# Designs tried in a protein design chat: VH-VL binders against Protein TIC 22, chloroplastic (TIC22). Part 5

Target 1, 202 residues: Protein TIC 22, chloroplastic (TIC22), of Pisum sativum (Garden pea) (Lathyrus oleraceus) (q9zst9)
Amino acid sequence: ATLTPNHVAKSLAGTSVYTVSNSDNEFVLMSDAEGAKSIGLLCFRQEDAEAFLAQVRSRKKEFRGGAKVVPITLDQVYMLKVEGIAFRFLPDPVQIKNALELRAANRGSFDGVPVFQSDLLVVKKKNKRYCPVYFSKEDLEYELSKVSRSSKGVGVSQHIMVGSFEDVLKKMELSEKSSGWEDLVFIPPGKKHSQHMQEVIA

## First folded at step 1 (VH-VL)

Design u1 (framework fv_umesolerbart)
Fold by ESMFold2-Fast, scan of step 1:
Structure u1 (fold): chain C 202 residues (1-202), chain A 122 residues (1-122), chain B 107 residues (1-107)
Amino acid sequence: as target 1 above (202 residues)
Amino acid sequence: EVQLVESGGDLVQPGGSLRLSCAASGFTFSSYSMNWVRQAPGKGLEWVSFISSSGSYIYYADSVKGRFTISRDNAKKSLYLQMTSLRAEDTAVYYCARGRYDFWSGYYFDYWGQGTLVTVSS
Amino acid sequence: EIVMTQSPATLSVSPGERATLSCRASQSVSSNLAWYQQKPGQAPRRLIYGASTRATGIPARFSGSGSGTEFTLTISSLQSEDFAIYYCQQYNKWPLTFGGGTKVEIK
């Protein structure tokens, strides 16, 4: 069997993204052409969601009356996606730059939300294995600076891998329970994995 | 009511520089992303560059990256394209286009200017 | 980059007839596809966005359909003012890319 929606959602707990709500604090969504699905935009930076709200106010007059930017966690987003609501993410431009730098000779584009991980960083707690995945490259670099240093007193070379968040989620959804994909835990920007893991697996 | 008026197109020699401008009116310029799209004589449309409403996000087509610089002045309601190291293949009508995001999808163009012709020839 | 291919390059149709234009993406663009109309000497004009949503002021005879990699623009009863070049554009992935265009001309 593939990983359950509840398991995938749990790996996303604690990470906030920003969207637009109406005056009733309801998610502002539009139906697709067939009326089968609703689509929303989610921004990793609050200022990007505020810019987006300003743009959509020019399209829809109803947005000017009490519409606002609100935070929503990725686990809540994922459960809405499971119920048939489609989302588009707008990533942090700093992390886009970081992703392009890691993909040597790649110019001009990165598809999706960048996420970062290293095979040098695997956390074991209560005999379970956890593989942290970071939305911020800087956060991962900080943790890697604390892993094994040479006996010569010089820091070791780090190995950082980059992928797209959307692609990682799809692979988790399609993977079997013992594949290792169940070990992933997404780390919110600005948080140390030790703090986050205590909150979600306490 | 929405108007986009390009200017600055001229005849330039290869290796030269040129600055294009786009004057916006009839809408809140600072609330919209802006784009440059070009069309070589008798050819199709080619996207050139994007700038977000605040100027924080900027993207370029590979063919112009490192040679062209997009910028905006929200107080003056103007969009710019600074072109350097011009090549014969840059000959085209350059359109200023307003980017619009919809919840269904990313950025598409809802209003276009009339275009300004850039000819790169010796 | 995502390559957009339009067919046919030229479509000859009589007024009152149906015109069907195709647009194919080299990889999935979901429903993030727009259609533009360009008349000689004029800037492009927005027709459809989100693959199937008509822009304000666009007549009901224009309709868009499709998702993923295959898209269609249909003009159900072609009027004299509809003779123009039509472009599709994907906005699912940077860089933004356009199709080569389909010229709709009088038979």
Scores: ipSAE 0.000, ipTM 0.428, lowest interface PAE 16.5, mean pLDDT 79

Design u10 (framework fv_umesolerbart)
Fold by ESMFold2-Fast, scan of step 1:
Structure u10 (fold): chain C 202 residues (1-202), chain A 122 residues (1-122), chain B 107 residues (1-107)
Amino acid sequence: as target 1 above (202 residues)
Amino acid sequence: EVQLVESGGDLVQPGGSLRLSCAASGFTFSDYYMNWVRQAPGKGLEWVSFISDSGSTIYYADSVKGRFTISRDNAKKSLYLQMTSLRAEDTAVYYCAREYYDSSGYDAFDIWGQGTLVTVSS
Amino acid sequence: EIVMTQSPATLSVSPGERATLSCRASQSVSSNLAWYQQKPGQAPRRLIYGASTRATGIPARFSGSGSGTEFTLTISSLQSEDFAIYYCQQYDNWPYTFGGGTKVEIK
């Protein structure tokens, strides 16, 4: 009755994040404060993962022997999370800034990975309805500019909703089939939604 | 006072096996990374193998992968190199060397043994 | 693998002269570069680590400099006991690699 892990994973296909891997292609995991749990770091920016690798290399010898920044897709990450591996996401700081600007928040922080959606943007393909969720506000604004070209330049940001990626995933996991949460598809940063839909919807 | 002493070097025929030992004294062996380095007669230094302080992380030079096995026994303060399928080009003086690591950085190889000669010849 | 290239292969100097030895890495090794001295029949002796840190007991005439890919060992006023072969070594990444050595010989 609830959405399956496979359905949630498929909504995440094609979005790359960056992690550090050792010479055996195993994730480099960090110990938590209590030393009891290992946590994998996943960066939305390649340069953030490269900065992390550089810091670890200077102080922890085991990460030097062939350790490298590698991309992994969010659907693969999600399946590993389902199997019990803990991850911490490091969001793109540009998108944190965008999320804070869209919300009248009393604190200067955003919890989680920002995602952006609009009620003006729904995609219909193969007799199915899809609601795109963007990791980049700029990508969503570009698509909305096409939809709103006949609107005489009325502000498009008022039609953008912001949420946390982690909260959206949790709600998808808890929702029944036909709740509307099955309609979501996550759009990789820097990719047109039409191009992404062609690649993942078959 | 702080010493590394290698032993086990011998004359062996090609295809043979040999086990080298390195005995540590005068320091807390379990706090140090250990390495094997070799030097063929009249040639330069060649790194052979690395083992972390706990023994959990191990690396080898491509020339010895699959033939040599590094190990350590922290209770006995000893480092080992098990050599199999020996070739004429493995002929060298073999040194053990210690390496220190902490959050402040790495010390490279600060203490070396005097070396043990391995000759692979028919 | 990271290839370490030392130059010159042989350096002929008179006692009291300055000797400058070069070591080049094929890719960045940060400051994880060491210099060793070896005399015939002896084990190598560590002189410098971290590219520029002098090891305990090493005379002040020895100094190391550089970072990334270009490194230099300088002996400011060469003494008779300094005639030896000098090796650089990167310990930034496995496999660890040594340079081919620079022989410092009396002129």
Scores: ipSAE 0.000, ipTM 0.418, lowest interface PAE 23.0, mean pLDDT 81

Design u11 (framework fv_umesolerbart)
Fold by ESMFold2-Fast, scan of step 1:
Structure u11 (fold): chain C 202 residues (1-202), chain A 121 residues (1-121), chain B 107 residues (1-107)
Amino acid sequence: as target 1 above (202 residues)
Amino acid sequence: EVQLVESGGDLVQPGGSLRLSCAASGFTFSDYYMNWVRQAPGKGLEWVSFISDSGSTIYYADSVKGRFTISRDNAKKSLYLQMTSLRAEDTAVYYCARDFYGDYEGWFDPWGQGTLVTVSS
Amino acid sequence: EIVMTQSPATLSVSPGERATLSCRASQSVSSNLAWYQQKPGQAPRRLIYGASTRATGIPARFSGSGSGTEFTLTISSLQSEDFAIYYCQQYDNWPYTFGGGTKVEIK
């Protein structure tokens, strides 16, 4: 009845996040928000992972010499999560700002990793339907501008929906067959829609 | 020679207040994280509080949170522990301890000689 | 919080004997574990950090081992000055926590 972990992982292929590993390629862990358990930190920006490495080194120098920032793809992260490894994401602050602006009068905090989608953007290939979900609002705006030929920022935001990545994953995991959640494909930041779709559907 | 010297321990009534001081010498105090650790008579070691080198990060043991305040003055090379609402259970020798600089921060070297706080009627 | 459990509470040994002290963490602390020695009326003294690294000036007869949740301090040939209480401490996470101590006393 629910989507398989392998199907969910495939929707996440190609998106890199950054973590800190020791010389044995083991994750550097931190406490969760309650201080109760160890979790891995995954940054959407390489510079945030480098800052985390510097903080860990200043406090826990057993990682000397061999500790480094390494990229890991979200499909790999998801499979590790299925195996019981806990992660916390550190979002791109530019995208947090974008999410808060799109929520109009709601100027509170944004919980989770922002993702952006539009009902105007659906891809059909090989008798399958694909609904792109963007980690970058700017990437989605670019694709929408090609459809409408209107100037950027004039009515474009009216067709952009914002959600949290963590909530989307939870809904995919709980969904029924043919619910439409199987159609989602996450678009890596900075990649053109067409380029990523060629790689995923090839 | 690097050393830490505590002072301020005294006999105090339950509900009273005391301010402990720790004077550092022989090293660059502003480069180090500092801790308070206590030991009740005949009992084991209990970590009390942590303060970062700049003073921006502070942690407390649950047993003292809301009653004790750790602070430091880098210009005076001194660490402080302001204790309020003292209880009989707070009776202990209080040590200041330097977090080791460099590899494996979080273990303590040196320790002060300790200052005795007795909370009794 | 991470609970540190030391065993035995008291260990009676004769000079020249081997002493083995255990320390267990309620969750993984990696190698972020230190050992301290305390003699009556004195402040604790640095002994081992990073689970197995001897502090400067500590005799080779002291050795630490372990990672994760199980740790051991070994004194290979106990000398008269080694009779003391030994504490383990984790520094993987706040709050920092100490074990209850193991008293090494003369038989």
Scores: ipSAE 0.000, ipTM 0.403, lowest interface PAE 22.6, mean pLDDT 80

Design u12 (framework fv_umesolerbart)
Fold by ESMFold2-Fast, scan of step 1:
Structure u12 (fold): chain C 202 residues (1-202), chain A 120 residues (1-120), chain B 107 residues (1-107)
Amino acid sequence: as target 1 above (202 residues)
Amino acid sequence: EVQLVESGGDLVQPGGSLRLSCAASGFTFSDYYMNWVRQAPGKGLEWVSFISDSGSTIYYADSVKGRFTISRDNAKKSLYLQMTSLRAEDTAVYYCARGYSSSWYYFDYWGQGTLVTVSS
Amino acid sequence: EIVMTQSPATLSVSPGERATLSCRASQSVSSNLAWYQQKPGQAPRRLIYGASTRATGIPARFSGSGSGTEFTLTISSLQSEDFAIYYCQQYDNWPYTFGGGTKVEIK
């Protein structure tokens, strides 16, 4: 039995991404390279969505000037994806740099949206496990620094794993219950771990 | 100016077939989800069918599954509804409606409708 | 399917009065609810979506509120052009369903 779309969506609650909508709050979509389908662009940085909006507005004949940048949460994005809407993510370039540095690769590219995890961070509440996945390496490092200070007398190693958000979602969708993938909770950029966990865990 | 113009509504006998068309103009048709919504005389709105922008995702109301087929031609900017095995209960004004999402979807523009009457 | 129930079926009001229309879902639809206006002989027109967001071009006298299973559409200072049938629609789960409508008519 695989994880349900509602379970996957719940793990994504509270994380905002930014897209461009027209004056009627409708997505501004673009065709893929083959022209076979429409793709919505979702930016992890508001300024990247604003740059895209400026490009859209410069195409005067192809666009009406009432467009604006709007936030949408990843749980809503995921349910739209389940309904057949295609999306392309534009990652935060700072996090791309962080992912490449963690792989000891200062050059090249990272395919997909970087996410960061550590096996040293687990939240337990009411006999349930919650394993945080971070969109910001800096947020994860902050939480790891607290673990290092709190684990007096125990050998603590900081090991940050980096992966692709799209690949993690695919593995969650294909995994059976009790595989550990059902334990994941995505942490919004800039939000404190404890604050987010308090809000999403009953 | 966004326009949706339905055509093809007619009087048909029970068990008959009919094809509805919706011609779109004033927007990039291939960027939008499309729907058929019907309204029986003096009654409320009933969603009939959905098709995604590429045509890859299609949904039907249980009342029409197996009898109606939604399709689109993005090059011709047209939406279609092929209706077979028509029943008296299918008598309604059929609206072409555009759906486009910021956080799920709702219908932002509707055509004027085309009347389908199923009667002997 | 999610059943949408609107009340009252008919609301009689005088111009300048406030009208409050109710819409109830048989299960939670979060804020995924839209309101449409339909005048005689015309296609429906969108008014509100996301339970409370007014569509472009819709006058400020129209407002929506609610979440979960209970929703309201409020029309303040009714104008003569506001006499119509109003429908709510949930788009939380497939199939998307409409309420039976509330007819707003002159008292």
Scores: ipSAE 0.000, ipTM 0.414, lowest interface PAE 19.6, mean pLDDT 78

Design u13 (framework fv_umesolerbart)
Fold by ESMFold2-Fast, scan of step 1:
Structure u13 (fold): chain C 202 residues (1-202), chain A 124 residues (1-124), chain B 107 residues (1-107)
Amino acid sequence: as target 1 above (202 residues)
Amino acid sequence: EVQLVESGGDLVQPGGSLRLSCAASGFTFSDYYMNWVRQAPGKGLEWVSFISDSGSTIYYADSVKGRFTISRDNAKKSLYLQMTSLRAEDTAVYYCARDRGYSYGYEPYYFDYWGQGTLVTVSS
Amino acid sequence: EIVMTQSPATLSVSPGERATLSCRASQSVSSNLAWYQQKPGQAPRRLIYGASTRATGIPARFSGSGSGTEFTLTISSLQSEDFAIYYCQQYDNWPYTFGGGTKVEIK
């Protein structure tokens, strides 16, 4: 059997993203040109959600009364996605630049939310193996500086893999139990993996 | 059982082109980074090219840059190497080799499975 | 690029003896080094990664050591199936590079 939605959601606990809510505490949804699809916008930076709210207010007078930016965690977002709600992520532009630098062959654009992982970093806790996946390249580099066995340091970027958060989630959804995908844990920006593991394990 | 089977090797004249294929079975091909490695008859191993699991990150050895193009088709579970402007020094057995998967951060950059190879001979 | 130099080019040993193979990197590769075995007419086979970690299924007589620029592969009690060419490879930086190989042959 494949990984359960609850298992995937647990790997996403603790990471906040930002959306716009109306005065009724409902998500402000975007529609495509045909009006057939409702899509929620989720920003990795609070200021991007605030910019979106300002843009909506300037173009739609109805949202001037009581609309606000609200945080929501990725595990909650994932469960809403499982229930059929579509979302579009707006990633941190700093991390987009980091992803493009690691993918030197394609410097034009990066599709999706960048996530970073290293073959040199595995966390063991409660006799289990966990593979951290970072939303911040800088956070991963900091942890790698503590694990490196070289006194001079080596090219740490050679051991950093970059991928799309959306692709990782899709692969987790398609994977069989004991595939290794159950070992992934997403690390919130600005947190050390040890701090995050302490909060979400058990 | 993990298997990689290369094909497409042939005798070609200098300046010619060839496309090599590598068919993967026994694992989820789309989860793994892949490489091409070559070996000239009686000589050592030479790394040729790398491609990430999605195909978005690609690296080439300086000796083949601008002449070879690596690609993959995850739906067909196949890896390709398009070779152009072939030279006598490109004569070699070409191996496809599996690198680590993105999900396995504890798996290092080492080629855990190799195909049997396909021979490319470039001569006039 | 990082140049990998293996020595000796050929090592002649008798069954049951210890074989020691050296691999030197032109600059530090930390512990990001792998060893492969290749028998005539066959594809290479993984032996060691991370300079010292034995791959699954590899006999205990194979051991790797070293870090930085100097690495060693040791075969403690050579068996008939161990006569092959051995390659080291660094994966510290792009491009990946292999050593020239050490042929271990029967004396």
Scores: ipSAE 0.000, ipTM 0.440, lowest interface PAE 16.3, mean pLDDT 80

Design u14 (framework fv_umesolerbart)
Fold by ESMFold2-Fast, scan of step 1:
Structure u14 (fold): chain C 202 residues (1-202), chain A 120 residues (1-120), chain B 107 residues (1-107)
Amino acid sequence: as target 1 above (202 residues)
Amino acid sequence: EVQLVESGGDLVQPGGSLRLSCAASGFTFSDYYMNWVRQAPGKGLEWVSFISDSGSTIYYADSVKGRFTISRDNAKKSLYLQMTSLRAEDTAVYYCARGDWYEDYYFDYWGQGTLVTVSS
Amino acid sequence: EIVMTQSPATLSVSPGERATLSCRASQSVSSNLAWYQQKPGQAPRRLIYGASTRATGIPARFSGSGSGTEFTLTISSLQSEDFAIYYCQQYDNWPYTFGGGTKVEIK
């Protein structure tokens, strides 16, 4: 008994990523490094999707004038992935820098989309436990600073764990009910967890 | 009595740099989140930057991101805003404002403001 | 970015009359809304936070109401010292944003 695709998708609701579509509203696909497979590119920054669009326009005449950057939410992306569409994420370079700083100086690259969480942060809503996972380290630090500032939380040591979004999704897919993985909720960049939980959980 | 006193406002050429300071007194500065808010002459209020009590969490308005740097020195009870690549549209009175530590950081106390004029 | 819209831009009222100021958010901010008063040449002063809670020292004639996207500030029996510009601000999400202000003129 593993978590359903709908449960995983619900945990991803509200986070926008950016891709390129053609004049027929179809995703623009790129070839993998060996030219063997078509892969959709999803950018966490709109600026990166615009840069990709500029490259596509220079390489493929058929996309001139009609191609555009479009937002898509991660829950929609996940359902398309469940149906067999392959995607590659382009992470926010600020968050790559943050992940590398947390993993010590020897590591020169980070594989995947960085996500950040802390075992000190738990949200209770309607008697259910939710554990927020952040795409922005700065957002998590803000919430941890609130805990430190409160009379209850003063003197509590902050603890931030860094992982890859792709690895977290795989672990959720393999998890059984009551494992704790059903408690995860992904927080969109720039949002407080309280606001996001109001909009997507209840 | 809670007091916030800004200083450092001056006349600067476009492309120039300037550092603003805010001196706090009458409360435990290290327990409070701090903000910079600006107001162009005859215009409304615009939030500029946020810094947490420890200085670990920082946010900027899109209009100043990459050009302004907020910082604090809790031992000196001071807040700073380092401004670079100044533009005419940065002309404003700059206020430092304290976030209420119980109520999600609405601005409970404001300084008197310091005027920054960017002109050629 | 959450856009805050205040109306009217200018309100002219006689002393002793009731003044009602409106503030609308482009998306829900729950009750995370504050009102500030600014007199000419002065820094803003806190009036209301949490949409309806009066700050310490603020006269009872000031009251706030609303939640979600629609908010009002009411000044009952307006006094001459209430001449000022009033701003609403959401602190629900980053960036924090202010309304354009409502100027209250006593005439």
Scores: ipSAE 0.000, ipTM 0.406, lowest interface PAE 20.8, mean pLDDT 80

Design u15 (framework fv_umesolerbart)
Fold by ESMFold2-Fast, scan of step 1:
Structure u15 (fold): chain C 202 residues (1-202), chain A 118 residues (1-118), chain B 107 residues (1-107)
Amino acid sequence: as target 1 above (202 residues)
Amino acid sequence: EVQLVESGGDLVQPGGSLRLSCAASGFTFSSYSMNWVRQAPGKGLEWVSFISSSGSYIYYADSVKGRFTISRDNAKKSLYLQMTSLRAEDTAVYYCARGYYRGWFDPWGQGTLVTVSS
Amino acid sequence: EIVMTQSPATLSVSPGERATLSCRASQSVSSNLAWYQQKPGQAPRRLIYGASTRATGIPARFSGSGSGTEFTLTISSLQSEDFAIYYCQQYNKWPLTFGGGTKVEIK
């Protein structure tokens, strides 16, 4: 049996993203590349959502009154996606730069939202194993610096794997229980994994 | 005009059953999650149940699990709460409320009073 | 479940004065917190969501602040229509939970 949507959603708790909603609390949708499908834009930075709101207000009269930037957590976004609402993410450009530096051979652009993880970092709590996945490379590097001092002489960046958030979610969705993918927990930017795990594993 | 109108509140004896209804108008009902929130006389708000836009995901407060069943009919733009094994502590005004998945509630209905008394 | 504690239970304030209402969560709810106003015989009215975002049509005298476990609702210059019961609500985790409410009454 594959992982339930509720299990995947729980792994995403606590990470805020930003969208634009109208006065009736409806997502302001944009057209996809073909102009045929409406999708919601979700920004990892609040300032990017504010820029999108300004653009919408300047071009469409109907959004000038009452449209606002609204924070929403990724677990809520995931469940809306499961219910059929399409979203596109706008990543933090700092993390795009970090992902490209780690994948020097693939210069240019990074497709999707960068996430970072390491086999050196595993958390155990309540007789269960958890593997943190970071939205911020800097947060993972900080945690690895504590472990790497014990290892002496090992390079931190050599133990960091970079992937796309969208691909990781797809792999979780297709995974069987006991595959190891059920162990993943996404860490909000700026938060330590120990602090986050205390909140999620109550 | 976005509106929610509850009905079905009544006086029932302990152990009885009752079905509450909520009629939605002025918005695309099938695009929103719906909730029941109750308030006992002179007391605070207590979340009771959630149903996702499709009806596929449902959650209940521990106090009502196994006794209450939330459901919706998107074609009829209606939300329901089937209540069984009613207890005196279920006496409350029951509000229907539109949600943004797990989020905040807006709008709320006017509420319908359920009184469980011998 | 996440327990939401509001203080004080009752706040006596005169019109024109500032009211500060507190809400504490038993564990972090990030910014996933809403504030509601309820007057006798009426359904609750959403004031604030996302801890600090004022809902459309809500006067500027209402402001929300805080994150994690400590939250505050401030009414900068109370008007007669502001005397009501105020509830905080977390939507960070199932089950959804409300605070016990703070009654703002005329002094």
Scores: ipSAE 0.013, ipTM 0.579, lowest interface PAE 8.0, mean pLDDT 83

Design u2 (framework fv_umesolerbart)
Fold by ESMFold2-Fast, scan of step 1:
Structure u2 (fold): chain C 202 residues (1-202), chain A 121 residues (1-121), chain B 107 residues (1-107)
Amino acid sequence: as target 1 above (202 residues)
Amino acid sequence: EVQLVESGGDLVQPGGSLRLSCAASGFTFSSYSMNWVRQAPGKGLEWVSFISSSGSYIYYADSVKGRFTISRDNAKKSLYLQMTSLRAEDTAVYYCARDRLWFGELYFDYWGQGTLVTVSS
Amino acid sequence: EIVMTQSPATLSVSPGERATLSCRASQSVSSNLAWYQQKPGQAPRRLIYGASTRATGIPARFSGSGSGTEFTLTISSLQSEDFAIYYCQQYNKWPLTFGGGTKVEIK
């Protein structure tokens, strides 16, 4: 791969996920499907991490003293992943529903964390191209509504592509420079791309 | 392949002491909470003790509190149960069991084959 | 402590028939209930967790249901290898507690 870990990490700056730590500042871990590895759990919703902490506290009193929900940004998570630490993401269930609806059928499960993008949204800043990728379909729809108004009468169709965050990261890692994958920037839930771009590429 | 192998079971007189060991292999031992569960001859299962992955948090059944001490050595991938002031009602097969740390899931996904402790005069 | 009561203590069933085992908790355990199978001379084996989720490798004839205080393990079309003692376990609250077991034996 020609894209560095630092480049991939920068594309993830500003998005918070939530985990649970014990009083020793260690991640509260879960086992993998085979029961052979420890995995850190990262929730895209703070309330899901709070629910996990409450559930653990009801079963294990040790987590009532000093255990807490801790925010961590995706760029920090990515650097820990590069160092060999395994994580499992708990997606926002609203976004799982959105991904399944875009797949035409609501049956089954979605594999991974849903992310959304459109070829109608490309941001240019300082003569560089940036392609926003959204964790919230609703945020992307809002931005597309603005573009659709300015393109009225031109025959421009709206479309949203859905993929898994894990697959997008893997493709970025394996991509060569000038493939277009280096242009991706992940947009935190609840933020406009203009606000986010101002904060991370000022 | 996940394996748990218990040892140390023996015939002991009432009031005596005994140390049980459980050797773990096939998984990252230091990442899992561990338990001891016992079963008296011809009787049902009884949870005895829990130890967290780091060893910082420990729980006991009321029947053994103050007499048994659970511990672990993550470098040696071993779990221990130090038993003191043994009573006839402590006679049982003692199982080493791994719980599933997924959203606080405290069910046992792997068990050892057990080691028999007999407390008799 | 939460007391787990299993019924019946012994269930006599012919091969190919359906077996239904009950487990009752003295207070709500939500869906935090597991089922184990124990064959003579062997350690217990996990069957079901979360009241209804079948563990990896467990045949489809085993199914769990229930929530709160009333739970059921159903074995459809009993096979010869299914004759064993079955235990329920709550993991909603310390201390962890097991039911007294239901022995499924040949009629």
Scores: ipSAE 0.000, ipTM 0.433, lowest interface PAE 18.4, mean pLDDT 80

